VHH binders against Putative pumilio homolog 16 (APUM16). Designs and how they scored, part 28

Target 1, 332 residues: Putative pumilio homolog 16 (APUM16), of Arabidopsis thaliana (Mouse-ear cress) (q9fie9)
Amino acid sequence: MANNNSFSMSTMFNTIQEILNEEPLTVPSPPSRGGYSLFHIRKAEMDIQRIFNFMTGSEDLKDDISVLDTGTLMWMASLMTSDCDYFMVITTNKNGSKTLQKLMGMSDDMDVFFFEAIMRLFIHVMTDKYASYVTIQGMRVFQQDKRELMYDQILRYACFLAGDQYGCIALNEIITDLDDPYYRDQLLDIVANNALLLSNDAYGNFVVQHVLKLRDSRCTRNIADKLCGYCVELSFKKYGSYIVERLLEAGDVPMATVVLDLLACKTEMLIRLARSEYGNFVVCKALELTNEILTADLFYGLVNRLMPYRHLLHRSPRSKIATILDSMSVPN
Key: E = the ipSAE of ESMFold2; O = the ipSAE of OpenDDE; V2 = 0.75 times the mean of E and O plus 0.25 times the DockQ between their complexes.

## First folded at step 17 (VHH)

Design x2 (from w3 with D107R Y112S; framework vhh_6fv0_2; at its last look DockQ between E and O 0.27; V2 from the best seeds 0.00; counts 0 for: pae E 3.5 > 2, unsure alone 64.9 < 65, grease 25.1 > 24.2)
Fold by ESMFold2, look of step 17:
Structure x2 (fold): chain B 332 residues (1-332), chain A 123 residues (1-123)
Amino acid sequence: as target 1 above (332 residues)
Amino acid sequence: QVQLQESGGGLVQPGGSLRLSCAASGFTFSDYWMSWVRQAPEKGLEWVSTISGSGGYTSYKDSVKGRFTVSRDNAKNTLYLQMNSLKPEDAAQYYCAKDSFYEGSYRYPFDSRGQGTQVTVSS
C-alpha cells in the first residue's frame, strides 16, 4: 500500500489556509534563498503544533470549542486529519480523544474529515485505548451513510478486534449500541460462527460472553449449536469454562446442550472434569441449574454418574459438587 | 517478493537491553507502516509496536511502553526496536511485519512478516 501523506499534507494545508485564512497579514517571508512551498510547509507545522496543544490540553481549555466559528473549526478538522501521524497522535492522547469526540457531530462537512481519517486508519484506531472511543462516537453521531460504511468495516474485522485487548471492549460497546437489525444480526452471526475460536481467546471470550448476555434467542442458539460437542473440552480451559458457564445460564436450550455434552462423555472423563481447576465450576453449575422439576432427567443423569465417586470428589478442594451430592445421598 | 530479515536477537539477563533490526526489500519501505510482533512458545502472535511510514507516529503494547522504542531509517530501509529493561515475559521470537489489512474475520493485518529473531531472557 502506497501512503504518500507528505505531499498530500502540504497541498491540503495550503488549500485550507486560503479558504479559512486565520493568519495575520504579517506572515513572515522565508529566510531561505527559495522555496515558496517550503515556507508554507514551515507555516503548516507551526499551525498543527498549536492545534496539538489545544486538542491535548486539559479539560479547562475545552470551553473554547463553543465560541469558535465554523470556519475555524473546519480549518482545525482539515489540518488535524491532513496527515495520518497528526490524527493518530491526537486521538491516542486521552484529552485529544475526548476533545475530538466533542467536535464530532457538530457539522456534517467537518465530520467528512473525521470519517475519512478513521476509515483510513480503522484497525489502528479501533485497537487503541482512547482512539477507539472516537470511532464509537462516530457511530453515534455521523450520518447514516457513513455509519453503514463503518459497520461494513466492523463486520470485516470483527474477529480480529475481538481478539484485541482494547478492540474487544470497543466491539462490545458497538454491539450494545447497534440498532440496525441488518448489521446487528450479521455481527452476531459472525461472533456465533467463530464462537469456538473466540471462546478459547483471552479477549474474544469477553465478546462471546457479552453477546450471550444480550439474551438474543437466535444468537444464543447459534452459539450453543457451534459449541455442541466441545463443551467438555472447553470446560478444561480457563477461558472456555467461562463460556460454558454462560451457556448454562443463557436459557433452557443452551443449558440442555451443555448438560447433554457432559453426559455424552465417559464417566472417567466426567470425573476428571469435575475435579479439574476450571471444569469443577461447570459441573457444579450444571447440577445447580438442572435441579428443578422440568429438568430432573438431566439432573439425575449427572447425579447418577457422579454419586459413585462422591468420596473422591470430596477430596477435591475446589469443588462444591461433593456437598451437593452429600445433600442427596442416603446417610452413610 | 517482499523480503524482511530480522537480526539482533540473543540471550540477555533480566534488566538488560537488545536492539533488533529488520532489513526490508522488495517494496517501497517508506510507503508502509511497520510493526514488531512476537511469538512465545505455545502462544499466538502478539503485537508489540507500530511505526508510521514517516516515523512521526509510534504506538506500543501497554506492557512494553516506556521500555521499548521503535524507530526506522527510511534511507537504509531498516526498522529498529530498542528493548530496554527486558523481563522474562519478553522472551519470544520477534518478527517485523509490513502493515496491511486483509478481508476476513480472524486475520491479522501483519501476515507479511520475516523469519524472526530469537530473544531469550534467562531468569
Scores: ipSAE 0.335, ipTM 0.702, lowest interface PAE 3.5, mean pLDDT 81
Fold by OpenDDE, look of step 17:
Structure x2 (fold): chain B 332 residues (1-332), chain A 123 residues (1-123)
Amino acid sequence: as target 1 above (332 residues)
Amino acid sequence: QVQLQESGGGLVQPGGSLRLSCAASGFTFSDYWMSWVRQAPEKGLEWVSTISGSGGYTSYKDSVKGRFTVSRDNAKNTLYLQMNSLKPEDAAQYYCAKDSFYEGSYRYPFDSRGQGTQVTVSS
């Protein structure tokens, strides 16, 4: 009774909770807004609206950023980050996000405000379509100490982010941009260690695919190890099949891992896979890639298992598998 | 102890409306961001909507934007989800979730969730 532990976000959350028994990180509290007089409140309100309009306005207005003095920019940054709601409203706006990205890196002092806001709202920012780019920009332009803290958060929430519609995109960008081998490797390890879970997730699979495209041998091998025994099952799924195909292409060891799974499964399952919507590509690729001298044993293993059922494979439209098998049946 | 209790689920026809409520206790409700999540049969848990502590910021899953509205009454320690123009794909168990984000602190995305309330959309 194969416990079809259907990967669910619930499982992901539970897993994260189990793994991360760490104490909550404290982010510095925004400076206590002293008692703003009503006048200051109105002025502040006007300023808030002005800033919002400026930040979310058309790109044509952004040429005005260069005209703003450092003091004004600092004030703006402070005001934008003084309230979490306000910050989110700006950062989740397409133009607002872009404008923020332009402001980031202009001054280290100003970056402190942005950094704190991002850290305070880290998950909310990272799982937003536009706001996530603010974090990505921060990872590019912030000082090393800030980036390190951000990396820690990314690592902490990596699986969660991977399973999120926009988080997975942001995570992939971050992985790509990472220039620190330590953090990159850690992140890759997290992805690899959770490869089975992520591969079965609607968004997580994109992260696994992305990582495999990076052609990191260590990571790829680790992923292969984690997916060992599950390649057949994954191959029946659309995105799972892509992952398995990537493993086949990744090198000898990952290829062998996949092929061995194909060889180890029940014949009926293999034939079903070969005839399936997505699995047929996996089986075909396996045959194509193993048809070499050094992997001939794997190739012939597959051929021998499939050959008795070639008639079934011919019934599948556009079956390249059948073609390959037919080519082997011609008695020289 | 954090307690969350969802209510308001039921059977509705496509295009119909429901309003979900979540009664919260055991923490300072206004200090925390709150979320709605849902789980359909044979599907994983998915995020639906989030609202900030003050209610000044809200976010939604793309598929529910324009149809769902999250709100909160901090005086009543209650979270709401107004669901309009319901579709069959909206059928799920809906959960209220307490976010881990407190002013100046973060841990996990969600610390607690309720038992859920069932939403069924059937013609």
Scores: ipSAE 0.401, ipTM 0.755, lowest interface PAE 1.7, mean pLDDT 86
ESMFold2 (binder alone), look of step 17: mean pLDDT 79; pTM 0.806

Design x3 (from w3 with E103S Y112S; framework vhh_6fv0_2; at its last look DockQ between E and O 0.05; V2 from the best seeds 0.00; counts 0 for: pae O 6.3 > 2, grease 26.9 > 24.2, SAP .704 > .668, placed apart)
Fold by ESMFold2, look of step 17:
Formats: C-alpha cells, structure tokens, sequence
Structure x3 (fold): chain B 332 residues (1-332), chain A 123 residues (1-123)
C-alpha cells in the first residue's frame, strides 16, 4: 500500500489552531473501576499527541511559530518538558529537534523549561543523532549562567561522549563553537590527557583528530607528549595510525616526536611496522615529511635502518617505502 | 543493594532469535532507566539499547535497530531484550544495567550491572 502522508503548511497551521480553538471533548464517563486515572491519562495523551504532531511536522515552522501567542508557546514548552518520555520522543525526532531549536532563545522563561529537561537527560540527549543539536543550540542561545552549567556537564562527560557514535560528533561541534578560553582550554586538556585511550577508539580518534586540526600549539604539544613512547604501538592499529599520521603533519615538534619513537624501536620492529597493514603508511609519511635539509638527520636515520631490508620491503607492492629507498641507491 | 540477573542466552544459528531476561531487585525498578550492554571476547563493552523507567522511550544502537526490541515489565521488575535476525557479530556476553547519569570514565555510565548471559551465533 503506497500512502501519501506529506504535510503542508495549511495542515500544520490547522493543527495549531485546533490546539488553540479546541471544543470540549466528548469523552465517555470514566469506568467505575480505575476511572478517573484512566480518563486523565487519555486526555493528557491527546494533548501531548497534538503537540507531538505540531513539533514533528515536515514543514518549516519558523513563520508558524511567530503567529502563536506567548501563552500558547509557554504552555507547549511546559507540557513537552513535563515528562522525560515526552521530551525524548520529541527531541529524538528529526523535525522535532529542528522545531525545538527554533523555539529556543525566544524567551528566557521558556528556555528554563528546555534547560531543565536537557540537564536532567544530558547523557541521553548528547548521544542522540538529533537531540544533541538541541543541546548545541542551547549553548548558542541560552543565558550565560545556563551555558556555564552546560559546559560543566560537557567537561564531566567529555571522554564518554568522545567514545559514542553521535556524542563524538556533538562534542566536536561544541569544541568548534566554544569561544570561552576558560572552558575551551579545559576541554582540550581533557582530550589531550586521554589521548592514548581516545586514539585507539573507533569514535574517540575523530575527536583527537578534530582537536589537532584546531592547530592550538599547546594542545598539540600535550597530545604529542601523552603519545610519546606509544607511536609504534599505535601505528599497528587502524585508528591509532590515523592519529600518528596527523601528528606527523601537525608541526615540526610533533613530527620529530613521532620519528624519534620510530627510531627508538628495534630494527626488527621497525621493519614489521613498515610491512604492516596500517604502519606502512606511517613510515612512508615519516620519510616524505623528513626529506628536508633541516630534518636530514631524521630522514637518514630512517633510511639507514630500512635500506638493508629494501628487497623484503619490495614484497609489499601497496607500499611506497621501497620506491623511496630505490631513489636513494645505485640502480640495480 | 542492587541485584541484576540475566538469563535466556544460548546457542543460535544466524538469522535466529533469542529473548533475554533480567530480574532486578534492591531498588525501585520503575524509577530507573535500564540498558542492555554487551562484550565480545576481543572487544570492550558496547551499549546496545536503553529503555526509560515507564517504558515510553526506547533507543537502540544503529546496528541492532529494527532487529532488537527492549521492553520491561515493572510489575515483575524484569527487563527484556528480544533479539531477532541474529548475526555472528551479535555474539557476546550480554549484561543488563541500571542506567546512570554520571560517568568519569570511558565506559558507558552505569551504576551497576549483572553477571551476564552468553549469546553464541554459529553455523
């Protein structure tokens, strides 16, 4: 059965007008057993159902919101935040999230309801694909005292969020938007202090990469310091190798840190790394980036250790390492 | 003191189904959100699904959405996970957990969890 269920602006406007102009409902007498509580539950469900239909409508609600009076908007904010289930069902809906974001910042009094709901459910909101953007919007439009409390929660849960499939995206958005140096520096320090754990994580590595792309010299140095001594181990791993490549690209000091780690391991381990699924890319990039007059000692340190094994490295046709080494020797 | 006991695991073929149960005691069950988490031998702890105290809100990891259904019976203090269309990657030790709003670690923020029940998917 093919069904057409697309919403129009007139349908959404009519739904809002039904809320504003509803006739008293004709409801059966409450059952003599369990009566009023069942009746009350059904009426409350109908009210929230109308709000749900309005909030999750597929049309742009920005102009529709502007025609509603403040009392109606306040009533809607109060009811949709009155219960954890109501709030989560609305905010985890794609259109519900978009509509809620449009309501936020309109009134400090309404924002209290949204703030309290977000804070009560913080972890669940921040780990959802759509609801996390409601929190991000709150950080953009709420009064400063509310924003500061939200940043405190971000700092508290940063590592957990970084390891979540949607939390890492939301955390990266917050890092990008954060202009307050006090909270920004603390958040960057938490990421750096946990860099080894996060670099090995399927989602946390994206947070470390994002922070490195900010090109904050202090944070980049802190990450390099925390990963010092672990770069070879990380380079054997899918996610760890990406981080090591980003460190190689991040500046002369982080690059030197990585290359010195490579040179500090035994030659047998370096050759295993150079032939490995992920580590070959790290070694290749290290050779490419150190091939400069100012880093010639690092470059030839690597070349001198790899050159005796040139023929073994040729048996890895996906690797460019053997090609680089061939350009440094007499033709065969 | 919180007590959680999982059951219902076992051996199943790919595409098969299992229903996990978790008996809860030592706290007001309906006041707390509950979660299912799992751990494969070579992997860390992985969140699977969460259900609100009333049961009115549920959420799922993307890889199990549409195949798994979390539910609860607050009168029996029991959490359930119906697992359909099972895949080899679903094989793990499954734990029920009392959900938590606080965590200072990399692990999912839970107040407590049970001993787990093993799910094995083989051909």
Amino acid sequence: as target 1 above (332 residues)
Amino acid sequence: QVQLQESGGGLVQPGGSLRLSCAASGFTFSDYWMSWVRQAPEKGLEWVSTISGSGGYTSYKDSVKGRFTVSRDNAKNTLYLQMNSLKPEDAAQYYCAKDSFYSGSYDYPFDSRGQGTQVTVSS
Scores: ipSAE 0.310, ipTM 0.677, lowest interface PAE 3.5, mean pLDDT 81
Fold by OpenDDE, look of step 17:
Structure x3 (fold): chain B 332 residues (1-332), chain A 123 residues (1-123)
Amino acid sequence: as target 1 above (332 residues)
Amino acid sequence: QVQLQESGGGLVQPGGSLRLSCAASGFTFSDYWMSWVRQAPEKGLEWVSTISGSGGYTSYKDSVKGRFTVSRDNAKNTLYLQMNSLKPEDAAQYYCAKDSFYSGSYDYPFDSRGQGTQVTVSS
């Protein structure tokens, strides 16, 4: 009896948080290229507070970025990324994040600083409401070698991020923006392989839904496979039902997977589902989508199971299921 | 079955150097991130260093930055930790740990570790 210790997302979060709280991920400082410590040059012009004010100031101040010379910008970047706390303070600020995003991509040399900071604080940045957009921007504008390293981190922490309130949003954006098939596929595989866990998670379900919307056939099939046998249970849940509905709409194979689960469950369970707050939509959609020549067996299977209990289904206000069943009982 | 075997520990004087090795077997070594963790007497397990599957990315605890270097030889299925300028506070049982994070899967990090190798720093 393999104690399938159902790894709880919460446990994962706690464990990772414990690990992260114990020691911040430190990115090795780039080898000090003997270049003039940019720190020495313009310390006199901008102090830490000035930089903070500049970065976190109103959008109107952002037009001033264009007035700053490359040296100053490099110095600012270096200073902002020299301290993890300072960087986090800026990047977790709404305006600071936006300003950082604008600075990113202006220079490869500058991007090195941002990249290192992001990597050092990867989880912290990715799980923040505003800071996560800095990472997303990095994934857009950084050189390929940096993006690859970032992808590795994303892959490593994909499930963790998926279960996070802001991480899930960032992850979805990254998935959408991914232009590298290798990393995209890997990420999709992680989501698919963990589809059951994520589907039952308050935030992870959004990632599963998002991935299903991409209509990647391989991923969708994998998700369907992983959710096979669990579709009925998921359908009783608000977000689970959305996932199941999306599977029904995703194609013949995922649709069949869902319908077969509906057909395999106990009749009482099916009726309960059909009458449930969220499950009724799943059952209705299943009926609607199977009412075709090629899937007639599935359709009639559902109809036959539901028909004896149509009177119970009529008690539900606006039951489309009952309407469908009634239409089948009319003797041509 | 995942097997990790650490070696290279010993007694060194402060300022000395050691090189730890970890022989890995039972999994595709190059596909997994690997870490070094350590446990000092009466202290909890603490993270020391991590290296990506390819070796292209490394990370270190702040207290060991500049002194320790993690590396790997994927052809030999071996993880290394070069420890320079050792300090008394570095004395601990060092463990090689396999990351459970793999492409397409997620589990608890550091789900596998070896028996460890003892590092003693004594003047």
Scores: ipSAE 0.020, ipTM 0.430, lowest interface PAE 6.3, mean pLDDT 84
ESMFold2 (binder alone), look of step 17: mean pLDDT 79; pTM 0.799

Design x4 (from w3 with T58R Y112S; framework vhh_6fv0_2; at its last look DockQ between E and O 0.49; V2 from the best seeds 0.00; counts 0 for: pae E 4.2 > 2, unsure alone 64.7 < 65)
Fold by OpenDDE, look of step 17:
Structure x4 (fold): chain B 332 residues (1-332), chain A 123 residues (1-123)
Amino acid sequence: as target 1 above (332 residues)
Amino acid sequence: QVQLQESGGGLVQPGGSLRLSCAASGFTFSDYWMSWVRQAPEKGLEWVSTISGSGGYRSYKDSVKGRFTVSRDNAKNTLYLQMNSLKPEDAAQYYCAKDSFYEGSYDYPFDSRGQGTQVTVSS
């Protein structure tokens, strides 16, 4: 039972934006380092706290980054990344994440620390609301060899990330930012190959929708292929219907795939779909888009199947389908 | 062999509390991040909470933040999930999962999990 969150596409994006802008409720304290003399512990603790405060402080304090010397920055980077817990505490903080993103790319030597930390905590970072942006920034500013390794991890966990609340957002950003055709194509292939699974997932569907919006013909066709035979079922679902609508809009081949599914299903199912909360939009769009000379066979196929039941479609208060059918019944 | 055994599930009324436990064996417990995941009927597996090896880092699903607390006793090789203010939507089979994270190496997450413990929330 997909949480029927009655969100329109616009609502979805707004919600995503709201989620991205939401402040964390609590920030855990940085861990203390053990095994040093009391003096070293205290100093280390002080340093840890200072760095934490600096990193997680208000943006107004960040103007101070520019005044820090390279040695200090390197030391900070080293210290922040020396402990996984500490790194996560900083990166999962909204301000901390932003500050890290600013530090990234300043020096290749410093980036090594960040890269290693990200790789060490890759899944945890990528599935966090704020920390995922650190990875995204790394994908932008790190050297190619590091980015490639990160891409490999993204590819490896693509489906998992797609199904995660924040991972899906991060994944979509990465897909959008990808300038390497090889990795982009690989990622698109993974999404396409798992399109049925992702389309039925609460978060994965956003990835599929996002990818379809990119209008990559190969990917779209592959998605259509994978969803062939499942378009009717998907159309009964809120987010599934969006995906199917996107396929209808994507071109002749994806459109035909969807329409053929509509034509192949049982009449009762088609009528149910046409009357359903979300499916009615799919059927309507299918009719609208097929009402062209080159796809007239598909159009009339749909019309002929729906026409005997037009009386049932009129009972639906918002049925554009009935209107279309009525227009066809007028004898020229 | 990695073994995880969950316990502490049961029937609770909305607003009630439960404490889940997971006994771990077959690996160095303190070296691994641990997670709780859950699966409701006809739903997929969803992540609930994670705790680092030392316990210094903890993360939660948004819907359980402020209500659930993950903890661990490394001396006892035991993972805990304190669940307060339980809601009907929290009803699920809860699993303890060993994260694939170990000092920079990742495998597919949540590959090692126990048999689970059932949490039912009903008035």
Scores: ipSAE 0.257, ipTM 0.678, lowest interface PAE 2.1, mean pLDDT 85
Fold by ESMFold2, look of step 17:
Structure x4 (fold): chain B 332 residues (1-332), chain A 123 residues (1-123)
Amino acid sequence: as target 1 above (332 residues)
Amino acid sequence: QVQLQESGGGLVQPGGSLRLSCAASGFTFSDYWMSWVRQAPEKGLEWVSTISGSGGYRSYKDSVKGRFTVSRDNAKNTLYLQMNSLKPEDAAQYYCAKDSFYEGSYDYPFDSRGQGTQVTVSS
């Protein structure tokens, strides 16, 4: 078999098939004096380079992966997971991730290699755009005992993942797929207990929004409770205002919690909020949602505090608060 | 006993540069991946960069890519972070942290970290 680095990906694939059809290559024990020939060192490095080129190659070449011998596949799994650097270079490559996902679930013995490599590097795999798909695939295809250990890691790292650009996406996909009440409730509790920090975060706010969209009454109430006393401050901020709007929309109890928090602040602060870049949408939504008979006290609580300033609110851009107040004015 | 000592922080102008160092002892430094993490006031702990035990694999948070370079000198048991083109949002307490061991610890990365060094970026 040729060890020349000038061969193409097609040549590498054919080289793998050639190994399949021959007796397994054995590596002799190291010499007693501890030296290795240059040939052995270069040969070992060529083996990982050939695997790298195969794993990261085009999807077109991988249509034939099912025809490879089990011994060849086990050799590849063992070598690519033998070093953390090798594993990360392969799995953070777009095609390497896709190819690894196709190998997962083919053999429980191979899956041990992949599972151990993922677990050693869990946080780094989960925060990569492509490697996170490998972990998600493992949660779909690994045996139950492995999946449970992976859920334990998700719980352990949940807040860190939520604050990461790619980790938040992967975490949300796992939350969507999770149907085990034991792990689901614990994960939702972690998100709720950290809701204030996450709601202010550029990426964590997407996790809070995602769990609110689940319409889980317990989680929604827990988030509302943790954000109580902070809704005004959050509503001044880009990401915080989105969370407060989602709470207003999440049901009568979360809505009432938010509106009571708004009414608890001084009128000067409420007017500043109503005129602010993000807070005007929160106040407008609160008015719209409380405008019904059962919440009339909340609605008129807001109207009575805003009405004396309706002309100032007319000067605010992109706001319909003034329009609502004009329809409610008392004749003079 | 794991010991990590960060240094090299200070006050710098926007656009300036700093080089952080972390002296490590009490463990076989080259066997562990090492990370830089940071914490700004009233913020959670934020990952910045990671380097493998050999130095062969390096990764960075997107917001620092191209500006920060992580490196290590295994002969001196020292981790480095070269920070160029510093911005006000980079101001934080920076920590070096012991990360993954090759032979399969599932420990949470960043649990073993130093006292930190303060980076301040001001007008």
Scores: ipSAE 0.222, ipTM 0.629, lowest interface PAE 4.2, mean pLDDT 81
ESMFold2 (binder alone), look of step 17: mean pLDDT 79; pTM 0.800

Design x5 (from w3 with Q5V L11M Q39R E42G L45P V70I A91T Q93L Y112S R113W; framework vhh_7pa5_2; at its last look DockQ between E and O 0.06; V2 from the best seeds 0.00; counts 0 for: pae O 7.4 > 2, placed apart)
Fold by ESMFold2, look of step 17:
Structure x5 (fold): chain B 332 residues (1-332), chain A 123 residues (1-123)
Amino acid sequence: as target 1 above (332 residues)
Amino acid sequence: QVQLVESGGGMVQPGGSLRLSCAASGFTFSDYWMSWVRRAPGKGPEWVSTISGSGGYTSYKDSVKGRFTISRDNAKNTLYLQMNSLKPEDTALYYCAKDSFYEGSYDYPFDSWGQGTQVTVSS
């Protein structure tokens, strides 16, 4: 509960809202030589519409940020974060997001305003095309205690973010940038533990693919374990087939897991997969990767199942599987 | 007790329209941001649209922009989703969700969802 006899953040926000409900201020003509700009406007004369226009305006006008005094910048930060609508309208604008990112890290006192706004609106910020990069910038420039709180929110909402068109992109940026092993390993474990759900998601599959490209052996093994028994089903799907191909490439154990799934299904299903729009690439890659002396039993397991049906496989346009099988025929 | 009751779902042919409603009670409706979230069969939740407490800010998932319109009537404590040009991929259970906005809190989740209303789009 706030102390009623002292200044509080709630009191500041109420005062700002009262100002905004007053009649619009008349903007005086600027001096003919000096021109109009935010760096010439006194702090007391600034209003939210002028801040919005400055923040979302073209980059050509924004070199003036470095000229603005600390008091003006603090007033701007306070006002643009004073209302959730103001913050979201500014940060979801392409130029507004970029300008805000330039303001972040300039002052720890200003960063408190930005941090608190991001945390209040975390899901909304992280699922927006442009505002999500404000959060990513905060993770680069904020004090460690703030960054840790932000990572806690990322971990809490990782699966929700992964299922969002822009959230999955932002999450992948965070995974790429994340240096702290404590948070990195926890995030990778959340992705791996939910790999089946995410692999079947229109956006979550991109997060699984990204994590596999990191080449973290423990995480890759955990993903393979969670997808074991589902590789054939996934291989019929556009996004699922990409994930199965990444597992095939990820090391001996994930590769064997996938190939054993392929060999475990009935021959009729394997042929259907080999002829399918996406599954043919999985079967082809499995053949290519197992064609070694140490994996010969897997290779010939696949070949022996496919060879009796090679006539069906050659009718698929430009199937590489048929070429591989034909190369094993004895020439006359 | 926060209570959210969705209605207005149903069966519709592709290209048709539906208007979803969410009756809210147990909190000061105008103070809170509201969202529509949907869950297709066998899939996790997917955010659809959000509106601020005042209604001054709205946002939409790209796949529904231009087809769906979120609105609210703060006098009636009701959230709406007008859905036009419906497609089979819009088939889902639609929920309204209350945003938990507290001053000074860093732990900021959606804290309440309704039971949902089913929307089915099929030929």
Scores: ipSAE 0.152, ipTM 0.592, lowest interface PAE 5.6, mean pLDDT 80
Fold by OpenDDE, look of step 17:
Structure x5 (fold): chain B 332 residues (1-332), chain A 123 residues (1-123)
Amino acid sequence: as target 1 above (332 residues)
Amino acid sequence: QVQLVESGGGMVQPGGSLRLSCAASGFTFSDYWMSWVRRAPGKGPEWVSTISGSGGYTSYKDSVKGRFTISRDNAKNTLYLQMNSLKPEDTALYYCAKDSFYEGSYDYPFDSWGQGTQVTVSS
């Protein structure tokens, strides 16, 4: 009896955070580089503060980026990325993130600094509300070799990111922006392979929903396959029901998968589902979509199972199911 | 079964050097990213360094950058960590960690760990 220790995405996140977050983002004390005169330290501190103020300042100040020479920008980039904590402080700032995004792509030489910083702090950056957009921008403007390495990291941490509050958003954006079929397909495969886990996760479900909206037939089929046998259970849940509804709408094969689960479950469970807060929409949609010539068997299967209990379904004020069943009972 | 066996730890004076090794078995070593993680007494685990499957990419914790070098020999299925200019704060149990990423199967970032090798930096 393999103790399927259902490691919750939350546990995964906490574990990684424990590994990564040990040091409170204290304002990085300037790297005590040996031998710099107090003056140099002060100047460096001043420069650090100036850069921070510049980066995190109002958008009106950002028009000044165009006035900065390439050397200065390079120096700034180097300094910003020289310390992980400092970089994080800038990137996790709303304005700082935006400013960084503007700087990215201006020069390949500069991008090296940003790339290295992002890679070093990949999980931290990707799980932050604003910093994740820096990575997204990097995926848009960096050279191919850098993007490939970033893709590898995304793939590596895909499930983790999917289960994160901000990571899931970033992941969805990246999936949408992906122009490389190889990486896109791999990412879709990861989502599909972990569809059951992600569908039951507070944030992962959004990734599954997003992927289903892309209408990739292979991915959708794979998701349907992975969710086979679990559609009824998922349908009782708010976000799970959305996923199941999307599967119903995705085509004949996914639809059939869902409907077959509905047909295979215990009658009591089906009736409970039909009367449930979220499941009623799933059952209704299943009836609506199967009411075609080619899927008539599925439709009538559902109708026959539900019909004896139509009186229970009428008690639900929002039950379109009862209406459908009533329409079937009228002897032509 | 995945096995990771760390070695090379010991006691060294500040400024000294150690080279850690991790012997890997039970999987295609070259297909996986590998990392070093350390745990100091009374502290949680912290990431130290990562190397890609091919070895073409490496990353380091800032506190060890310039002092530590991660490398791998795929022919020997061995991961290395060259540690130079060691400091007391580097004292920890060092673990070799295997990436969970393989052929589209993803789980935790690290799915396998060794038993660790103790590094003690003390004057």
Scores: ipSAE 0.024, ipTM 0.295, lowest interface PAE 7.4, mean pLDDT 84
ESMFold2 (binder alone), look of step 17: mean pLDDT 81; pTM 0.819

